# VHH binders against q9y6x5, part 208

Target 1, 379 residues: q9y6x5
Amino acid sequence: LPPKLLLVSFDGFRADYLKNYEFPHLQNFIKEGVLVEHVKNVFITKTFPNHYSIVTGLYEESHGIVANSMYDAVTKKHFSDSNDKDPFWWNEAVPIWVTNQLQENRSSAAAMWPGTDVPIHDTISSYFMNYNSSVSFEERLNNITMWLNNSNPPVTFATLYWEEPDASGHKYGPEDKENMSRVLKKIDDLIGDLVQRLKMLGLWENLNVIITSDHGMTQCSQDRLINLDSCIDHSYYTLIDLSPVAAILPKINRTEVYNKLKNCSPHMNVYLKEDIPNRFYYQHNDRIQPIILVADEGWTIVLNESSQKLGDHGYDNSLPSMHPFLAAHGPAFHKGYKHSTINIVDIYPMMCHILGLKPHPNNGTFGHTKCLLVDQWCI

## First folded at step 10 (VHH)

Design E56 (framework vhh_8dlx_2)
Fold by ESMFold2-Fast, scan of step 10:
Structure E56 (fold): chain B 379 residues (1-379), chain A 125 residues (1-125)
Amino acid sequence: as target 1 above (379 residues)
Amino acid sequence: EVQLVESGGGVVQPGRSLRLSCAASGFTFDDYAMHWVRQAPGKGLEWIGNIYHSGSKFYNPSLKSLVTISRDDSTNTLYLQMNSLRAEDTAIYYCARSKIYYKWGDWKESYFDYWGKGTLVTVSS
C-alpha cells in the first residue's frame, strides 16, 4: 500500500501562539506525534512565496514566486496576490503534487493550497478546488477525505489550506488577546474536527498528517509608518509591491532613485538588487526589482493615505515573530518528539522521503528532519 | 439596497464648527473604509480623509488641522467634525465607501463604488 500524506496550512500561525494560548486538540495531536517549535521561513515572509517553498523546497529566487505582487520586466506581466492562473508565474519549479502524479502514477488532491488550481508543467492536481474564501473548512475537509477514500489511481498526497489566523492577525493585530483568543480557539476546534473525521473514516492510523503554516505575524501601529511620498515623487518610479518590502521599478536613473530613498527613514533599509543580503537568498531572479525597501519589524511603508493593518508579515526571516511551527502525526513520525528548528525548505525533501518520491534539486537538507522519522537513525 | 445618506449641512458663519453625518445601510459597514470628499462650486473633487474599521484614519494634509473623522460601527454612521470654518470650505460634502477585503494573504482596498448624493455646506452670513 503506498504511503499517504495530508499537508495542512493555517495561514499566519505564529509559533509562539502555542505558548500564549490553549490548544487542547493540537496538544493531543502533538502528544502522539512530533512538534518542530520553530520553522525558519524564506524571505520575504509572505503567503505565496512560503507556500510555494514548502512544496518545492526552493528559495524564492529559484522557484519564481518572489512576492504576493510581482512584475516581470521582460514579458511585462503583473502578478497580484489574488489567484493568478497564468502558469508562467509557477513554471520555474516543480511542486510535490506534480512529482507525485508523474513519478509514481498516483493522484493528488488539493483544497485551495496556492498553485494547485494552476496547470504547472502541463500538470494540475488530479482533484482540486478553485480558491474561494467563502468555502468553509468543513467543505474543504469533506472534499479532501472523499478524494482520499474514493480515487483511482489512489490519492497519496493531499493539501488543505485555511486563511486563519492570518486574516484576523491583519485585522486585529496579534496582540489583541480577546479577538486572537477567539480565532485561535476556533482553529483548535477545526483541528479536533479534522482528527475526528479522519478517525471516523478509518484514515487516521495509516495517514501521515502535517500541520504547519507559512509565516507568523507582528503588531503594527499608526505610530510606525514610513511615508514613501515624503521620500520620492510618484513620477520617478513604478511601485510593484509596497509593504513591508517595497519593490521599486525606476522610471529615471536607478542611482537617482536610490539616492532619494536611501536616507529617507531610519526604520527602512534600501537595497540595490546586487546589494541585497546573501542570507535572504533573494537576488537571482528577473522578478526581483532593481531596488527593494525593507521595513523594520512592525513598521509599515505607506503612501500618505494607506494603512489599515494592525498586524503584518513579510519582514526579515530571522525574526521569531515571522516563524511558524510544524506538527505531524502518522506512521512515518515518532510519538512525543520535540525538535527546536528546521528551515521551511527542509519540509519538501522530508515529504518526498515519506511518499517514496525522488526530489527535484532543492535547497532543503533531509538531515535536518531525520530525527522526526521512525525509519531514520537520530544521532 | 446600498444607501449612503449625508446630513448636517446648511448655512454656517465663518469661524464656527459643524458636524456632518453619513448614515449607511444595505451592507456590512465594517467591511468598508469610509471617506469624506468635497466639491467647491466650479472646482474639482477634493479628498478630505478616510477611516478604516480599525479606527485608523488619514487626512488631506491641507485640511488636517480643521477636521476630525470618526465612525460608529454599531450604528453604521460616519462623522466629519469641522472647526474654524472659512468661506473657502463652502462645498457639497460627499460620503463614499471603498471595500476592504481579504484576498489570500493580504487586505486590499477597492475604488469608490458608492457615493451619497451630498450635503451642501455654505459658509457665509
Scores: ipSAE 0.247, ipTM 0.561, lowest interface PAE 3.1, mean pLDDT 90

Design E57 (framework vhh_8dlx_2)
Fold by ESMFold2-Fast, scan of step 10:
Structure E57 (fold): chain B 379 residues (1-379), chain A 125 residues (1-125)
Amino acid sequence: as target 1 above (379 residues)
Amino acid sequence: EVQLVESGGGVVQPGRSLRLSCAASGFTFDDYAMHWVRQAPGKGLEWIGNIYHSGSKFYNPSLKSLVTISRDDSTNTLYLQMNSLRAEDTAIYYCARSKIYFKYGDWKESYFDYWGKGTLVTVSS
């Protein structure tokens, strides 16, 4: 029987939530599986970029989804949530479901993972759901398990995306213990439902399940705002993305725009594209703008206005508040093993190994995940 | 059922202050930005301002010095404090909501899907 893998993402699940709240169902999952306590994501620490890094093993500059809002200087195209289904934006990489369908006679299934409703290199996930936030976790899980049991060629790779705790993290902020406690308890109950459904359908013992996230969340405040209008007139540039990483396309000389911005705020770093720190791996793509502004943790960049968000992400990927976790269970994984840290790009080559797929060239290091796997030597 | 009920209107003398309330029911108040909109006799709708659960506020620039918007999410109530009232502030004042939602982490806001029936404010000597 070919190995099967279900990859589940709870958007915006900050790693230290596991230490600050009780998760009885997730704890039972981990007890018979593995836990990676935090995952170092890619910069910028946003939803679309990091979800695509998980399934390609590539830094954002390599896979081309460099933000949730983008401009391509070569083609003059704009990316937003209203045109996110244009294959142009996704074609700089080959996600694992495409590899799964093309290398092996196998199918893929998806419940709303970013990119799975897009034909990438003329290949779309065999089974998928169009994005609709009103569709319950139970309905997404029901479709995934139906496809895992009733497909020819067999579904061997399946993905499931859930919007929380990200939406509540933005609305309430991660330091709102009352509201976050309620949301996180609901997520733990959904994890319990997932395990129970897989057990009832006879899938649990032979299915590899990964539960992870794309990023964390940090507390923001109306007292921590950076007003760009106080630094530079909007007639001098086009704004491609705003906060907490602003993408600036100059309408005048680049150096002149840079000089107006460089000393604007003590809580923001201003970079010419070639001066962006190498550790970010965020330089070598036409969709990265000539000037990038990076706000300090918890600071929001605004245009002569206040911010609606009490929590945000997108900040420096070295910040623990930006890190998610990874938990896994199944025949490929050890039982009761805890690991400190992996890079988010390491998930892709690990998943390829589990599925018996040949990975495309990628930025992950298989050695970083070896200790999680029963068929590998951990030295 | 979704319901927005404005109160606090009436006759007030020029130069004085008035506070309006909007009581919301039948939905999760925290998921919505709340707005004040007014309509003077024989004129179109004029947006006054809005407030988010975060406490973030946006005002019509022409009215910013004259009004303060606040909300109490524990009682599902929106407030509009008006100061230095003028005869030209005579209008029906409406409470309206807009849905805040996220699509893959991007903040989205709907158009106004529900309005109250309004409360009349008459500024006269």
Scores: ipSAE 0.406, ipTM 0.696, lowest interface PAE 2.0, mean pLDDT 92

Design E58 (framework vhh_8dlx_2)
Fold by ESMFold2-Fast, scan of step 10:
Structure E58 (fold): chain B 379 residues (1-379), chain A 125 residues (1-125)
Amino acid sequence: as target 1 above (379 residues)
Amino acid sequence: EVQLVESGGGVVQPGRSLRLSCAASGFTFDDYAMHWVRQAPGKGLEWIGNIYHSGSKFYNPSLKSLVTISRDDSTNTLYLQMNSLRAEDTAIYYCARSKIYWKYGDWKESYFDYWGKGTLVTVSS
């Protein structure tokens, strides 16, 4: 009876893949729903920051997940993929599944969306799966649909995360037409399977489904490397994060470290924390280091070492190559509507509206998504 | 059982070329980056380069013009082609693997968990 929403992420699904490849199943989904061609993500254009921005409506400086690797200068804690379940890192914001469970007597379900296996403000997703890359899309979908149909209190918000096309984008690079064609066809087939499963179970007509992503992908090369060891000795700093945004914690005078780095390469920008461009919304958090380095698109920062990646992301969020898309279908959404651009932080207040939840203060603007919704008028 | 077996070493004269091979077995070869590492007598380990299943390859900049790395995933074999050999290239050459795994939008690479026994290359007049 209450409205229901399934939020699906295909990690690293660059928006222009939709123009360069055929997606018959996704196109059928869009025909009876909506498409946002570009979603302007938050900086840095990485998985953890953007997935948390989708579900909180906040920039990284506000929600506290400022990178995939980070250091908190106040508590001296380190965050990495080996300790991502410490609530300390996630507690600077309230994600939508927590709000869903606390405002109404409702349940949330999650198949591996970042943060859903962590108790945030003492609240964990009612149903969840710990991250395990070996678990198939089909098993994740089976669990989500079972929970959507067979839960008390009812599951009204569900998330499903899939690591492709990001994994293959890194391995092959987005310009490898042959390999990317195979990967993207497989994803389109998985979208077909998702729709078929929801129809078979009688969920399709009453469920709102959003298909989106956290970022895009750009081509990297061994000919586009920035070697930090050519500019500065390791004794002068601690490296918190490397590429394509390096987070530098100085061991000596900050100005001396900055001066050694600022002219190191024409293919990166070096910022003191207070000089980070306002448009990034990446300054006001203790987990943002005193100096950051931002590589130009397609350039990789290294420490006299090779880079294993043919594709990467994390670059400037103004770059179209970093943008994902958003497609949606369901009773809340118009049919056959195409929209050019929204901000990734706008997704959260839209989802709160669909679910009838009062959003926590956020950086999104509901007006940006009004045209997608049947119960709203565009300005 | 995981095995990496280097072959093709021996005595060669300065200025000549040599191709080394590494035969891999007991694991899914395509899931691993493959590396060549050498150790000259009385010196430390020197990384030569690596190659991924995609064919992407990266070299130690000091050696880039002297070596070519390739792999054949259909036969689970890694190759190192060396040209214009010098006396200073005398070393034991090791094949090593690093696991490529994905976690939350980022490709990670493990430490070298398995190495071959090495093959000796002696460059002498």
Scores: ipSAE 0.022, ipTM 0.369, lowest interface PAE 5.6, mean pLDDT 90

Design E59 (framework vhh_8dlx_2)
Fold by ESMFold2-Fast, scan of step 10:
Structure E59 (fold): chain B 379 residues (1-379), chain A 125 residues (1-125)
Amino acid sequence: as target 1 above (379 residues)
Amino acid sequence: EVQLVESGGGVVQPGRSLRLSCAASGFTFDDYAMHWVRQAPGKGLEWIGNIYHSGSKFYNPSLKSLVTISRDDSTNTLYLQMNSLRAEDTAIYYCARSKIYHKYGDWKESYFDYWGKGTLVTVSS
C-alpha cells in the first residue's frame, strides 16, 4: 500500500496556546507522535502566503502568493477577497498535491485548503470542496475520510482546513482568556473527533497525520492605531494591502511618496522595495509593491478610524506570537519526540519524503525535520 | 427568528435627554456590529454610529458630540443616549446589524441584513 498523509491546518493557532490552555486530545495525539514547539513561518505572516509555503516549500517571493490582497505590476491584475480563482496567481509554484498526482499517478483530496479549488498548472486536486465557511468540520472530515478509503487511484495526500482559532483570535484577541478558552476547547474536541473517526474507519494505524497552522495571533487595541491619512493624501498612491503590512503603489514620484511616509509613526517601518530586509525573503516578485509599510507588533494601520480587530497577524516572522506549532502521528514519525523549531518551508520536503515524491526546488532543508522520522538518522 | 425591537421613543421637550434601547433576539449578538440610523420626516436615512463586540465605537462626525452608543452583550441590548435634543432630532430611530465574519483568514463586515421597525422621537415644546 502506498504511504498516506493527511495535512490538517487550524488557522491562526499560536504556538504558546499549547502552554496556556489544556488540550487533552491533542496531548494524547502528541504522546504517541511528535511535537515541534515552534514553526517559523514566512513573511508576511498571513493565511494565503503561509498555507502556500507549507505545500510548496517556498518563500512568498518565490511562490507568488505574497499577501491576501495583491496587485501584479506586469499584467495589471488584482487579487482580493482571498477567493480569486484565476490560476495566474498560483502558477509560480507547484504545490504538493499537483506533484502527487503527476509523479506517481496517485489521487489527492482537499477540504478547503487554500489553492486546492484552483487548477494549478492545469491540475486540480482529484477530489476537492469549494470554499464555504458554513460547512462544518465534521462534513469536511466525512468527505476526506470517504475519499481516503474509496478512491482509485488511491488518495495518498489529503488536506483539511479549519478557520478557527483565527476567526475568534481576530474577534476577541488572544488575551481574552474566557472566549479563547471556549474556542480552543472546541478545537481540541474536533481533534478528538478526527482521531476517533480515523480509528473507527481503520485508517489510524497506517495514516500519517500532521496537525499544524499558518501563523499565530497578537493582541491589538484601538489605542495602537497608525492613521495613514495623517501621513499622506490618498491622491498620491493606490493602496494594495493595508494592515499590518501596507502595500503602497505610488501615483506620483516614488521618492516623494516615501518621504511623506518615512518617520510618520515610530511604530511603523517604511521600506522601498530594494531596502526590504533580506531576512524577510520578500523582495523578488512583481506582486511586491514599490513601498511596503510594516507595523510593529500589535499596531494596526488604518485609514482614519476603521479597525474593529482585537487580534491580528501579518507581523514580522521573527516574533514568537506569529509562530504556529506542528504535531504529527503515524508510521513515518517517532513516538513521544519533542523538537524545538523548524522553518515552515521545511514541511514540504519532509512531506515529499514521506510520500516518496521528488520535491521541486525549494527553500526547505530536509535535515531540519530528520529527527521526527523513524527512517532517518538524527545523529 | 431574528428580531430587533427599538423602545424608548416618544415626545420630549427641547434641551432634554433621552435614551433609546434595542432588544436583539434570535442570533448570537456578539457576532454583529450594531448600528443606530435615523430618518427625519421627508428626509433620507442618516447613520448615527455603530459599536462592535470589542466596545469600539464610531460616530457620524456631525453627531458625535450629541450622542453616546453602548451595548450590553449579557442582555443582548443596544443603547443610544441623546443629549440636548433639538427639534431637528425629530425622526424615526432604527437599530440595524452588520455581520462580522471570517473568510480564509480575512476579517469582513457585511451590509445591514436586519433592521428594527423603528421608534419615533418627537422633539417639541
Scores: ipSAE 0.316, ipTM 0.632, lowest interface PAE 2.3, mean pLDDT 91

Design E6 (framework vhh_8dlx_2)
Fold by ESMFold2-Fast, scan of step 10:
Structure E6 (fold): chain B 379 residues (1-379), chain A 125 residues (1-125)
Amino acid sequence: as target 1 above (379 residues)
Amino acid sequence: EVQLVESGGGVVQPGRSLRLSCAASGFTFDDYAMHWVRQAPGKGLEWIGNIYHSGSKFYNPSLKSLVTISRDDSTNTLYLQMNSLRAEDTAIYYCARSKIVYKYGDWKESYFDYWGKGTLVTVSS
């Protein structure tokens, strides 16, 4: 039988939620599978960039989705909700569903994973759902399982995206124990539903399932605001992205804009593009602006206004609060194994190995995930 | 279904304080930013300020020292506290909501889709 993989993302699932809340269904999944306690994501720690890194194995500067809001200096195009389906933004990499469809003459299926509703290199996921946040987890799961069971050529790679706990993390903040407990219990119940559905359909024993996330969440506050309007006048720059990483396109001399910003707040770092720390791997792309501002954890950059968010992400990827986890179960994975840390870019070459695909050049290291897999020697 | 009902208006003497309330029903109150907007007789709409579910607030700079906005999500109620009322504060005061739209980690504030019918405040000597 050809190998099959279902990749599930719960947006904004901070790794330490696993230690602070009870997840009976997820713990049963892990007991017979593997857990990676921390996944070090890519910078910036935002939804679109990290979801695309999971499926390409590339840093943001390499795959081109460098933020949720972008400007391309060469073509002068803007990326926003109205432009998210323009293939231009996604064509700097080849995601795994495209590789799956082209190398092995197999089908892919998607329930709203970022990019799956876009024809990338003239190839769109064989089956997909257009993004609609009102569509239930149950309906997304029903479509995915139908496609996994009844497709010709066979669906061998399927993805499922769910907005929680990110939406509630923004709304309530991760320190709101009462609201986060309710949200996380609901997610654990959805994981239980997922496992039960796969068992009832006879898919469970032969399907590899990965449950992961793109980033974590940190607590924000009205006491931790950086007012950019107190630093520099709007006439001197165009704002491409605001918080917690501000992308600044100067309308005057770049050095003059930098000098107005560099000492404005003790709670943000101001970088010229060439001075962005090498460890971020966030420099070599036309969509990275000439100046970026990086707020300290829990600080929000604003334009003479208050922030609606009690939680946010996008911060330094070395922060544990920004790290998700990875759990997996299936014939490719060991049972009852715990691993401490991998890089989010390592997921792609691991998934290619499981599916028997030749990975495109990528920033992941297969050796980092070897101990998770039954057919590999640990180094 | 969706209702925003303002109350607390009336005739008030100059220099006094007044608290307006807006009772919301028919929707999930804490998914929306709430706004106060006023319209003086024969004039256009003037935005007063807003408040998010987080308690974060933004005010019209010309009114910031004179007003305080608050909300109680447990009772689905929005408040406007006004101090040192002047004759020029005579207006119909509207409660309005803006939708917080979530898509792939982005929180965005939309247009005003529902308004109350307003409550009249008359500042008269």
Scores: ipSAE 0.400, ipTM 0.726, lowest interface PAE 1.7, mean pLDDT 91

